# VH-VL binders against Thymidylate kinase (dtmk-1): the designs that were tried, part 8

Target 1, 218 residues: Thymidylate kinase (dtmk-1), of Caenorhabditis elegans (q22018)
Amino acid sequence: MATDQKRGLLIVFEGLDRSGKSTQAKRLVESINKKSTESGDASSSPSAVLQAFPDRSSSIGKLIDQYLRKEIDMDEHALHLLFSADRFSKNQMIRDNIAKGIDVICDRYCYSGVAYSLAKGLPEQWVRSSDVGLPKPDAVLFFDVSPEVAAQRGGFGEERLETATIQQKVAAVMPTLRDDAYWKTVNADGDLDSVEKNVFRIYENLDREKPFESLEKI

## First folded at step 7 (VH-VL; framework fv_benmelstobart)

Design s71 (from p2 with light chain D28R)
Fold by ESMFold2-Fast, scan of step 7:
Structure s71 (fold): chain C 218 residues (1-218), chain A 120 residues (1-120), chain B 107 residues (1-107)
Amino acid sequence: as target 1 above (218 residues)
Amino acid sequence: QITLKESGPTLVKPTQTLTLTCTVSGFSLSSYGVHWIRQPPGKALEWLGVIYSGGSTDYNAAFMSRLTITKDNSKNQVVLTMNNMDPVDTATYYCARKGYYGWGSYFDYWGQGTLVTVSS
Amino acid sequence: DIQMTQSPSSLSASVGDRVTITCKASQRIYDYVAWYQQKPGKAPKLLIYDASNLETGVPDRFSGSGYGTDFTFTISSLQPEDIATYFCQQYDNYPLTFGQGTKLEIK
């Protein structure tokens, strides 16, 4: 028979600003790719790509970027659908990479989109409906950082969605999106290296033999 | 305050079905999985199974043929059903919440436990 | 199934003593170990998860360490309220399994 070929994993990083999630997403991609080069295994090692949402370099993402930078205003329903459209614009790319055995690491996904829109007061069932049919993550790594640690990290308040009020509302909403069958909470209060080890540990324990599914609800 | 509380019969006859209810407060069953664990008098803890926040279940293979776990999120209740009870099933039965951090099927909050005695 | 073996089965110590309990897994379980305290007639209480992480609200005299197959639980300065049975649990693989327990007494 042919050598064993494993599918790629879809792993989503979620959390509040200043949780260190973006740094850890990049570190995981780099660790996977480095181990791919250095592995001694008989099977080919996986490689990984990073996909941040919103993708501010795309046509849709440039419009979102202008909103976040306070350069334009738009209806909040229209903005919600632009965020959803941005994710769906990557739908086939994600599925193709998974089929090729390439891991896809997402910095934010539909859960951020839902949580921020609910924090702004948009109707819950409508907000939860627009991302149905996106690829279902094998794991969502939720970066939990204590308020005191987050406050010490700085770099906040410059963009439209970076107010304390919105962040507090998002923190209240996020637990309602959790499905503990595939959500894993990372204690983000630690130093970068200890958090990185915990992230990689969750990653290496994921089951590549499970069917790759689509989201039927959020 | 986070609480879990087991309720149901304390005495079951051999061959009967046991039904226990776990009522939770202070957290949502749509956000947290709930496990069932038992402890025979003076013995080690035994894991029975789990129902996850999304509704899927996993069972200990030793009990899978006679064990069912269900829930009703709107009632804040998780139900354990175990068929064909035997005197060796005499134990304190606990429901417990899945740990918040990491990979972890460890238990951060436990119910008080309910002693179920199986005798003629 | 993964077997968790605790040592000792029971011990007696004085207030202020350093108490150490060990737990050995029958196979490598990384750091997927939790430690619980159980008082007579009561439910277990989580003290430590991921081998070394202290649960919120638990006094800092409790600590854990270990990786792979050998794990240690320590009380740095024993207090009267610490009299209880302590046990480890692995969660690397299903079925989840517990140690047999260590009964701690003060004399």
Scores: ipSAE 0.006, ipTM 0.557, lowest interface PAE 9.6, mean pLDDT 87

Design s72 (from p2 with light chain Y30W)
Fold by ESMFold2-Fast, scan of step 7:
Structure s72 (fold): chain C 218 residues (1-218), chain A 120 residues (1-120), chain B 107 residues (1-107)
Amino acid sequence: as target 1 above (218 residues)
Amino acid sequence: QITLKESGPTLVKPTQTLTLTCTVSGFSLSSYGVHWIRQPPGKALEWLGVIYSGGSTDYNAAFMSRLTITKDNSKNQVVLTMNNMDPVDTATYYCARKGYYGWGSYFDYWGQGTLVTVSS
Amino acid sequence: DIQMTQSPSSLSASVGDRVTITCKASQDIWDYVAWYQQKPGKAPKLLIYDASNLETGVPDRFSGSGYGTDFTFTISSLQPEDIATYFCQQYDNYPLTFGQGTKLEIK
């Protein structure tokens, strides 16, 4: 029966570059799926999928990827809408997985889109409007990392949105998007295992009985 | 500087409604939830409820039938309304800001508190 | 509801002493515990969050430890201004609950 199955959770991982959010998102997906497989009981153990935004392999995402790699230039309003379109292209996939009891873990979501566009000086109300109607996360895990720790994690590339100036502006904007009813700030300065334990505890405490909703505002 | 300040009546008669206002400064109610906690004289702290930055609320089940928390972000005010006051409700009432890190809520800044006495 | 049992209810110590207060949760709460200091007639002040993280501006003589159900708060060298009631609080689940408090007095 429909009421016998609990829904999946939508969990969004947000943070600046080198906060460890992508590593933790992958670890959470792997942990959920490992427990599901090892228990032998899919009805009592949920499974999960990872959705990174932008999805650089899709048609829309390939164009975004070219922009991020500095291979093309684009009007910033057009780019904002491409990022929004990329998220909406996954809208039905997210809802279908949630309905099936499959957890969806997003590496970045609309909050990154809004924060980066606001950091570039685009109009606030317009920027906040394009993602209204997307599935509402059960939780947004914001990975807060000190600049000193982030600098030590290495692998810094030369992509368009990786400059210190843009990252500083995004860091100032991101907290203004917080809704602490469902945003949880993770201290990402810890070692990977301690951060993972905190992430999993947040995950385990989420309420699958609450209605799955859409974003009415951002 | 971050501050919270409670205001309202210090004396309430049994069966009356209590209304307390928490006025905040130095942070935005659009970014932080505000909780209400009370402390009867000489006793432990007791959590009442919260209004989150987005406007949704959660209440302690022991009080939810008579408790309402609202806010006005533009006025920097959070309002607690509690119906059907009883002498056992005599306590110092605090508003407090939700802490920045982690799961759930701890309180990094507190108002000074206001003593509400319920007597005939 | 999660019950927080705090020990001792009162404690007398001398300046310079190491003071330890404990708090036991009725169920596993990981490290979702905060500790507060409350002086007579004043609001509580946050000292420790996530069981062991020192709040900004709090002297390093204050520390916390513990995980799961058993938590400890320590003052490594008691100062006169530390005389207060101390409370633990869990925030793993609603309703949020506090220990009954430990009244710390100087000998």
Scores: ipSAE 0.176, ipTM 0.670, lowest interface PAE 5.6, mean pLDDT 88

Design s73 (from p2 with light chain Y30R)
Fold by ESMFold2-Fast, scan of step 7:
Structure s73 (fold): chain C 218 residues (1-218), chain A 120 residues (1-120), chain B 107 residues (1-107)
Amino acid sequence: as target 1 above (218 residues)
Amino acid sequence: QITLKESGPTLVKPTQTLTLTCTVSGFSLSSYGVHWIRQPPGKALEWLGVIYSGGSTDYNAAFMSRLTITKDNSKNQVVLTMNNMDPVDTATYYCARKGYYGWGSYFDYWGQGTLVTVSS
Amino acid sequence: DIQMTQSPSSLSASVGDRVTITCKASQDIRDYVAWYQQKPGKAPKLLIYDASNLETGVPDRFSGSGYGTDFTFTISSLQPEDIATYFCQQYDNYPLTFGQGTKLEIK
């Protein structure tokens, strides 16, 4: 329940495949909830929730899932808007949790959507416009992993050759989306525990007294 | 290579306004914030303020009433303006890039600095 | 404002010596401390951030440690090129503040 305590935080985890961002997002949620429980917190509500994008279980997400599994084909503009629609479908859920003092940790957000669509050659202004009005993150944690380290975390195959090409293009585009007032870079080449420590340090320094805003630009 | 270079007047009279320009190369102001720090001769460093990649600013409260930091991403330039200069403001002025990792309010690359002397 | 106090103010050492500089914060700053090296007439150079992380390209003879209010910077085997003034800086809270510096000289 909402108390005289401050609002929840919106924290977004971004990065390339095999950066470890999904593992760290789950670890942060578990760490926040564990500390809440261990402190003898009387609220008994979770202090944080995890939201992965795309949400493959929703109606919109099921269409995205079919595309990603190569079960259907789709125009790239339509796909881009479907990804934006998926995020907006969670807009009120995010705002409600923040108002209740519950932190929302997102595994990917609009920045992934914009970066992948720009990597595919879609028009820059159009791509950057579709997610305007979404809740603005208090922080975007960008997981920076060297290509060499990322490669050793997964096997090699025919399917991965195409993914590697997109990853290279996305890596070139992602810095253009950065606003270092609220984007924080995590060195993801370290071991899981060291990276988790750095993630938590960023988390604990976020200012809950700032107004919770909407994105006016991406 | 990543570089920052300060430019502007080396001599300012008391009560005048100081304007310094920091020109950057090897990185984009759209992706990195830039801080201003000064150092009076033989003394410690003093943080003045920062302009973030998105254009928002934070200032040291001690200087906030007379200090403005602006930028032009297309020109690769950050500008510091400080009003009502006094002889105690004599210092080497540095611009520096906001740190890349973590919370990032440390400085990974510095300009060479420019000595500004305030005297009549 | 958070005050950073360095000790000693000056230090003389021989090549090959282990050199230690300390920095004390007036309040808990966790591990949000950076260390800089400044040679005469030059800008400071980042050596360490987050109390113990070496900046890329910095020799491993430099190290940092500490948490909370007490921080230590160490040069394990002093080289001639290490002669400089060293500064600590906190970034737990604004305004960002620096120590007064430690001047390192060869005897």
Scores: ipSAE 0.445, ipTM 0.757, lowest interface PAE 2.9, mean pLDDT 88

Design s74 (from p2 with light chain D31E)
Fold by ESMFold2-Fast, scan of step 7:
Structure s74 (fold): chain C 218 residues (1-218), chain A 120 residues (1-120), chain B 107 residues (1-107)
Amino acid sequence: as target 1 above (218 residues)
Amino acid sequence: QITLKESGPTLVKPTQTLTLTCTVSGFSLSSYGVHWIRQPPGKALEWLGVIYSGGSTDYNAAFMSRLTITKDNSKNQVVLTMNNMDPVDTATYYCARKGYYGWGSYFDYWGQGTLVTVSS
Amino acid sequence: DIQMTQSPSSLSASVGDRVTITCKASQDIYEYVAWYQQKPGKAPKLLIYDASNLETGVPDRFSGSGYGTDFTFTISSLQPEDIATYFCQQYDNYPLTFGQGTKLEIK
C-alpha cells in the first residue's frame, strides 16, 4: 500500500506556429489518460489535463481573443499584463493538480508571452518581470521546426500575431529564453508518430522526486 | 565557427587549488550549458560537472565537496575550481558544450583539452 | 552509478572491414547513449547520440543501435582515418559515465 503519492509534472510545449506543438500536447494528454484508464481503476480521475494559454474561454481570455482576432485594439503594455494575468489566473489550478499527482500539460506558457512582447519592442526587464512567481516547469519541450517543413503543413495566419515579421522576430527571441537544465529540444521535422514517441520518452524520464519550484527569473 | 578553449596552470602541487577557464566562441552561454570532463593519461573519460545556460549546476558526487563551476556570460567564460589537488587528479581537462537535441547531456563540441600535472 | 562495460578493449582490422564495438549498461538507460571518436592527442568527437542518431557531418559508414542495456557501434567499411579510440557514454542519469574505450588499429 502506498501512503504517499508522487507529485504531478508541469510540462510546457513551446514553439512557433505550425511546429506541431498543439497536436503533440493533446496527444501526450490522451496517451497519459489512456494508460490510466487501461489500469482498470474505476475510481481514477484523468491523470493529465491540458491547459492552453491564452485560455480564450475565460473573461480575461475573451478580451485577449478579441485583440488577436483584430476586433479591438489595446496598448501593448496592457495586453502584456493581460497575458500574464491569464497565466496567473491558472496558478492555483496548476499547483493543486501537481499536489494531487495530476500532470499539467501547457500549450504555450510565459515563454511565448515574453517572446512576443520582446518581438514588439517592449522593455526587456519589464517584460521579464510580470510572470515571476508562476510554477516552474519540470520541462519545456521546444518544438524546433524548419521553415520549409512548417510551410508544407498549410494554413495561413489571419490573426494579429501571425504575420511573417512577428514570427521571424519571435523565432530570434525564443531561443534566448532557453534554460537547457529543463528545456528539451524536439526535432519537429519528423513524422507525427515519431515526434509523439520522442515526446513520450522525454515525459517518462522526468524526475517526480525533484522539488516543485516557482520561477524566480525568466 | 563553434570553439571552446581551456586555459590555466599546467602544473599544480598537491593540496593546491586548480582553476581552469573555458572560453567559448560561436555560441552564447545564455543558450547552452557547458560541462567539464577529464581524462587521466591512457584512461577513460570522467565527468566532473555542468553549468547550465540558466546558471544552475550539477556535480559528480565524487567531486562535489571540492568542485565549483561558475560562469560569466558577458565574458564568454566558464570557470572550474577544484580544491585539494592530488597526484591522482593528473589528467587532461576538457570543457564541452551540452548537445542541443533530446533528453540528456551528450557533448557536441569539445575544447582541445589542457593537461594538468599534479606533482611535488 | 551506471557502469558502461565496453568490448573489446582493442581491435585490429583491415581497410574495408566491418567493425563492431559493443557497450553494456549496468541498468536500463533507454536510448540515452552517445558514441565518440578520439584520435591520439585530440579531444573526443561526437559521432552518434540517442543510440542511433548520426551527428551532422559524420560519414554514414558510422552507425549505432540498441536500447535498454545493450548497444552496438558499427563502421560498415573501415577507412584509414578511422584509426582512433572509441568511447560510449550514458546520459540517462547522473553522474554521466563512459565506457573504458576500444582502441582500433589497422593491420
Scores: ipSAE 0.487, ipTM 0.800, lowest interface PAE 3.3, mean pLDDT 89

Design s75 (from p2 with light chain Y32W)
Fold by ESMFold2-Fast, scan of step 7:
Structure s75 (fold): chain C 218 residues (1-218), chain A 120 residues (1-120), chain B 107 residues (1-107)
Amino acid sequence: as target 1 above (218 residues)
Amino acid sequence: QITLKESGPTLVKPTQTLTLTCTVSGFSLSSYGVHWIRQPPGKALEWLGVIYSGGSTDYNAAFMSRLTITKDNSKNQVVLTMNNMDPVDTATYYCARKGYYGWGSYFDYWGQGTLVTVSS
Amino acid sequence: DIQMTQSPSSLSASVGDRVTITCKASQDIYDWVAWYQQKPGKAPKLLIYDASNLETGVPDRFSGSGYGTDFTFTISSLQPEDIATYFCQQYDNYPLTFGQGTKLEIK
């Protein structure tokens, strides 16, 4: 009989700096790939891939990296579009992996882009428009961390968007982007192993039979 | 402070439509889903449905044919409409906010409840 | 639908006693269970979520445990203000379902 192949999942990790989301995203990718290997389904290809945004290794991401390191200045509208361009540069890669049954785990996505730009005072309708048409996540995991816990994780304020002022404003804006139909809040003040177990449980319960959609709004 | 408050008719005749309004404060309906739960006198809690932050809804299949949940984010209001009321629908009706942490639809804040009596 | 069965339906205990209530799901629900306290004429109050996480502001004499199908709620040292009906709720799948409740009375 023919082999039954299911689609991959698009899972987005969002949260403030130092929320532990990047660590959890890597752990989820590792857990998925380890289970794939143990089940004997494995080829040389992984069952999941990690995509961080911005992708600082790309041409677009290199320019974003220079801005974040305070090496260059840029108009805020231009920067917002550059972040959107960075995400769209990965649009086809995401869709291709999903079609092949490979899960795509994103460390930040359009929601970070919208929240940071709104925190800077850019017009809401314009800010929300530039990422329409991107693949729609099956789930957005929002990592909620107290400011005190985040500060203890070190390195805070090193880059341009890591200042206390911008993080405070982003903390107020990000929850307004929540859509409980596919957003899940993760309490990130706990230890890494407890958070990892909850993340994996969310992952295991996602429905691969649902149609894969594009964002018509954010 | 986070509050939810139910309002609407407390007495409904059989076959009439019930309309209840849940008014929220201390949080945004664009950020949190709101559920409706009822409790007949002396009985267990029964989940009716939810309206999510984005406006999508899910209903308990037992009530889906006669139940509608809508909202107006600008007014801070969620509205439950239930058609063809019967005496067995007599219950205290609650609106409740979806829990903040994790995956789950558990309820961290509840309205005070409104008793709706269905009788001729 | 997932059925949640509580035991016992009612119990009487003395101040200072350890009180245990159990809840059994008709299928595996992982740790997707919450516990509520409801005093007469009042709305339910969240005590525990994700089987064992204590809600903010809830006294530490309340605790929860369990995974899969069997869940336990415990009051380590019963106080007079704890007289109430207690409910478990699963949120693994829709429709969301509650246990029938356990009525706690003080002797």
Scores: ipSAE 0.000, ipTM 0.448, lowest interface PAE 14.4, mean pLDDT 84

Design s76 (from p2 with light chain D50E)
Fold by ESMFold2-Fast, scan of step 7:
Structure s76 (fold): chain C 218 residues (1-218), chain A 120 residues (1-120), chain B 107 residues (1-107)
Amino acid sequence: as target 1 above (218 residues)
Amino acid sequence: QITLKESGPTLVKPTQTLTLTCTVSGFSLSSYGVHWIRQPPGKALEWLGVIYSGGSTDYNAAFMSRLTITKDNSKNQVVLTMNNMDPVDTATYYCARKGYYGWGSYFDYWGQGTLVTVSS
Amino acid sequence: DIQMTQSPSSLSASVGDRVTITCKASQDIYDYVAWYQQKPGKAPKLLIYEASNLETGVPDRFSGSGYGTDFTFTISSLQPEDIATYFCQQYDNYPLTFGQGTKLEIK
């Protein structure tokens, strides 16, 4: 295990809705920051930050939020580029935090964007091109949850992209985006504490000695 | 059904280059990495390297100077090339699929293996 | 490199016996260990991953346990078809390394 390295890690949490990934992303950030303060570190600054995509509070994200809530309609190509623009709007923030030794935990990233647009039938080469140049994650934690367990965790279909048809197509497409050099699969069917333990083991084993790179392909 | 099958020469002379092909079925090389492992007669398994679904590679440092792993997703084939073969390289060579859970650097499906003898 | 040491190197047991094999890592590997069964003339077969997770299709008489440096593999009631060599493998760090194997025979 790489200890004593100063650069932060970029870790992306991906998976279908109701996989528990958002809860686990928050728990990981909390755990990292708690350990920093308990070690006698008096900085009080976060050692990790959470970035959810889309950022529904930003100007770009507010427009995406209106679409997802069915308040506006939009051409699917335009929507895809808005999702991509939302990610690129955080590009420098991510790089700056990593350079400062702060871990960045993303709830969804380009993989969600590509998978949903491919599920809608948009051209594959075009869809895969718009996020090239984003920071490359050190790890993508893919939360694999059985349909039965996911259904028990909450209702579906309240937002535009929460239909059974779209979710089935995304489930088929998302695995084709996997690069198992840095994608790690989490069995998300367990209880929250068990899944949290597995997430933290993966986090602890990440190699901080690798160069921080940009995505050359998706 | 998931299968992997190794093919290539069974006899190699010292100093020659070995080329082995692993042909896969029942899964996509775009979604799963493939490892190469060897086993000398009566000895333990020895990891050689991996090619990941995205095309990057990692090699055992002991072999890195003479080992190359490549693939062609459209042909369902992974190719191992090892230069400067020596009698100590005599072994059964396996290709195996990278595991799904966690880091996945365990092997959930293995090819049948191909015995490569290095002799003059 | 992480060294994986198995014990015993060989054992003989009777049908119905409980069989245990141990594996010791030279450093902390968390639960990143897998166990394989290799029958004569065949490729290895995955039985257990992440120390205690049983691979699909593997009989429930096989189990694993351990964390850190010490790991145990157990067959609760030995069957004749279990005659094989068993290997542990760490995947905490590259290069991936295997134990030397334990040859299991029926008395």
Scores: ipSAE 0.498, ipTM 0.810, lowest interface PAE 2.9, mean pLDDT 89

Design s77 (from p2 with light chain D50Y)
Fold by ESMFold2-Fast, scan of step 7:
Structure s77 (fold): chain C 218 residues (1-218), chain A 120 residues (1-120), chain B 107 residues (1-107)
Amino acid sequence: as target 1 above (218 residues)
Amino acid sequence: QITLKESGPTLVKPTQTLTLTCTVSGFSLSSYGVHWIRQPPGKALEWLGVIYSGGSTDYNAAFMSRLTITKDNSKNQVVLTMNNMDPVDTATYYCARKGYYGWGSYFDYWGQGTLVTVSS
Amino acid sequence: DIQMTQSPSSLSASVGDRVTITCKASQDIYDYVAWYQQKPGKAPKLLIYYASNLETGVPDRFSGSGYGTDFTFTISSLQPEDIATYFCQQYDNYPLTFGQGTKLEIK
């Protein structure tokens, strides 16, 4: 990388709430950035960025945040499209970073959006269509955590989508979205250091020479 | 600011049990493993064992029959217990944090160490 | 167990000299090597991790290299404050093991 510029990787972290995925996403970003800084490259830019979805700081994301905090209500079809719009608002930023050799680590992506909307009973074909054309991840790291372990990690029921019923339905739906060509399961029942080891090994083995594609189906 | 500090008895009689406490600050024990390493005077460092963020442990086989590491995340404390102390166990005992980058067990922050003398 | 053999056990050098310490693993450990500096009466301080990565805040006169079984630690221009014992450590497999140390003195 320092001597030959390669493209960045798009890596998506998916899983249920309290699976530890957000902690691991941040750790991966920090690990990549410190190695880049200490390698002696001339760039002052980071070599990885974290993008959480929904982006609660954007105009679209602020509206989603109000819904999740139960401050407003809206039609479920409208909400699904807002989540999709939130992802597409970052489409060009993701592509630009990857072209510059900057890795993009996403905490949740279209798979969460599809799984939650399907869990609510929205029509499958319609739900699966709205995110077609988004950048295709080089890898989706699916954090597989047992319900017992997730509960021990604290905090359920604070937001609208943090109920046992919706989480159980999402857990049933999410595996149906898996594509073994680029999805990797991470056993999230382990301690944080063991999980970090598995994440980093997956990251190190990803192929930067593969063409960067767009999603044709979800 | 990240700190680790060892505390416990500095003198132990042969056959007694040693108990040392490592108190941490500036990071969470639920996020980082903590290791115990010792150094006999003028000699090389010896790894004793680790307690991982999730609470599981690994021990150096040379010490595993008499060594236990536990922790209390709410108190920010890791405890090493070593049975049947011998004069050869005289050493400075350190607790240290697992390195920040990747899965590697290198040590980016160390406690100041506590000298434990085993005599009489 | 993986044995880490460090050489030399001691050396004396002058301020401004290039100092080299080597470490040999008994089996392939990839780049899973760290180097530490220990001054008298103090805890070890991390200098190098993953064989060649310089820890934040460590002067750039310190460097590491190597892969597999043979590793080198270098001080490009020795300073008086560098008087210390230096240790390598492997973290490819448990038990974690250290070299026996190299005592560096100024002549």
Scores: ipSAE 0.000, ipTM 0.431, lowest interface PAE 17.5, mean pLDDT 84

Design s78 (from p2 with light chain D50W)
Fold by ESMFold2-Fast, scan of step 7:
Structure s78 (fold): chain C 218 residues (1-218), chain A 120 residues (1-120), chain B 107 residues (1-107)
Amino acid sequence: as target 1 above (218 residues)
Amino acid sequence: QITLKESGPTLVKPTQTLTLTCTVSGFSLSSYGVHWIRQPPGKALEWLGVIYSGGSTDYNAAFMSRLTITKDNSKNQVVLTMNNMDPVDTATYYCARKGYYGWGSYFDYWGQGTLVTVSS
Amino acid sequence: DIQMTQSPSSLSASVGDRVTITCKASQDIYDYVAWYQQKPGKAPKLLIYWASNLETGVPDRFSGSGYGTDFTFTISSLQPEDIATYFCQQYDNYPLTFGQGTKLEIK
């Protein structure tokens, strides 16, 4: 067994709808796993898993999915806690993978949860408290896309959180959550291949020797 | 609207410690990192280090052993401390705000700079 | 460290001329390049970020291009107020590094 085994990385992809973040998250996972296979020595190369939030296939996520599809209504405090519960339902899985040297790539995380709830007018201190204790990302990649480019990528806002009004409010809130020590703003107006190369470059430069921390505040 | 301003001693003796303060307005230090860059007379710009919005720091390895950057968000101030000053450290010192877009650090707003002369 | 080499070190041009300055990185830095204007006795001012994006409030006669190791900064029609030293900067990796500067004078 390799005595030089290092921990996995937690990397979070955040951004508004149609920013290309989901495509890039999948590409990063595929790139990491492909390089691991091609190295011929899986123990010296990291592997990665993708975790999207909300996980619409889980019991909690199915209830969230019904809300997002406008099939049910829900008190906004209850909904906020369901989104937090969805993330905490994966908390141990994330920590276990990191401890085993497996990278975890998250499509959305607590920052989306906080930003959307604040955009809806929920109390700031309460909203920021429910995700404290989740694993702290090694990097948050915030995908910033111009309105013109986003419009060209298609997809009309038929779901509850896809309106222009809520997206504008979320865009105003997200900067208040930023910590530029580990948050990186990606210019998502670029072509997919160029953005993919920049994403992988950040990934390769992350320090696996740093202690893996928990979020003390959000 | 957005401003940064450096202040501190303009003359430092060899072996002494330099302390410079950068006072910001028009933006929050809890939302933007601030970098320190210097420029010796007639020479190129040289990056010294950064304090990020969350309070962590990174330093140019050439200065790491004698450089400390701290901040107080409530006072809108970032402080650079550099030990063991030498005449070769004579330069105009700037603080600058990290640009918003992309990762890595380009600088969208700069302070006016303060010339620090190191001599006996 | 990534070395940024500018060319030319200085140039003289006439009002209305097209001025081109180049910057070469010692390794692939993608589009992690910014360009600054510095007038005598003043702090640098951001003109271009991400190799080709024009900063808000900067006249459209300024432009940037390039990817990888070779970058170009252009003034399409030189104005008297453009007299300054211009610097490129890479931000692909720490330490952040700048070119040596190009001094622009009007004939």
Scores: ipSAE 0.006, ipTM 0.493, lowest interface PAE 11.4, mean pLDDT 85

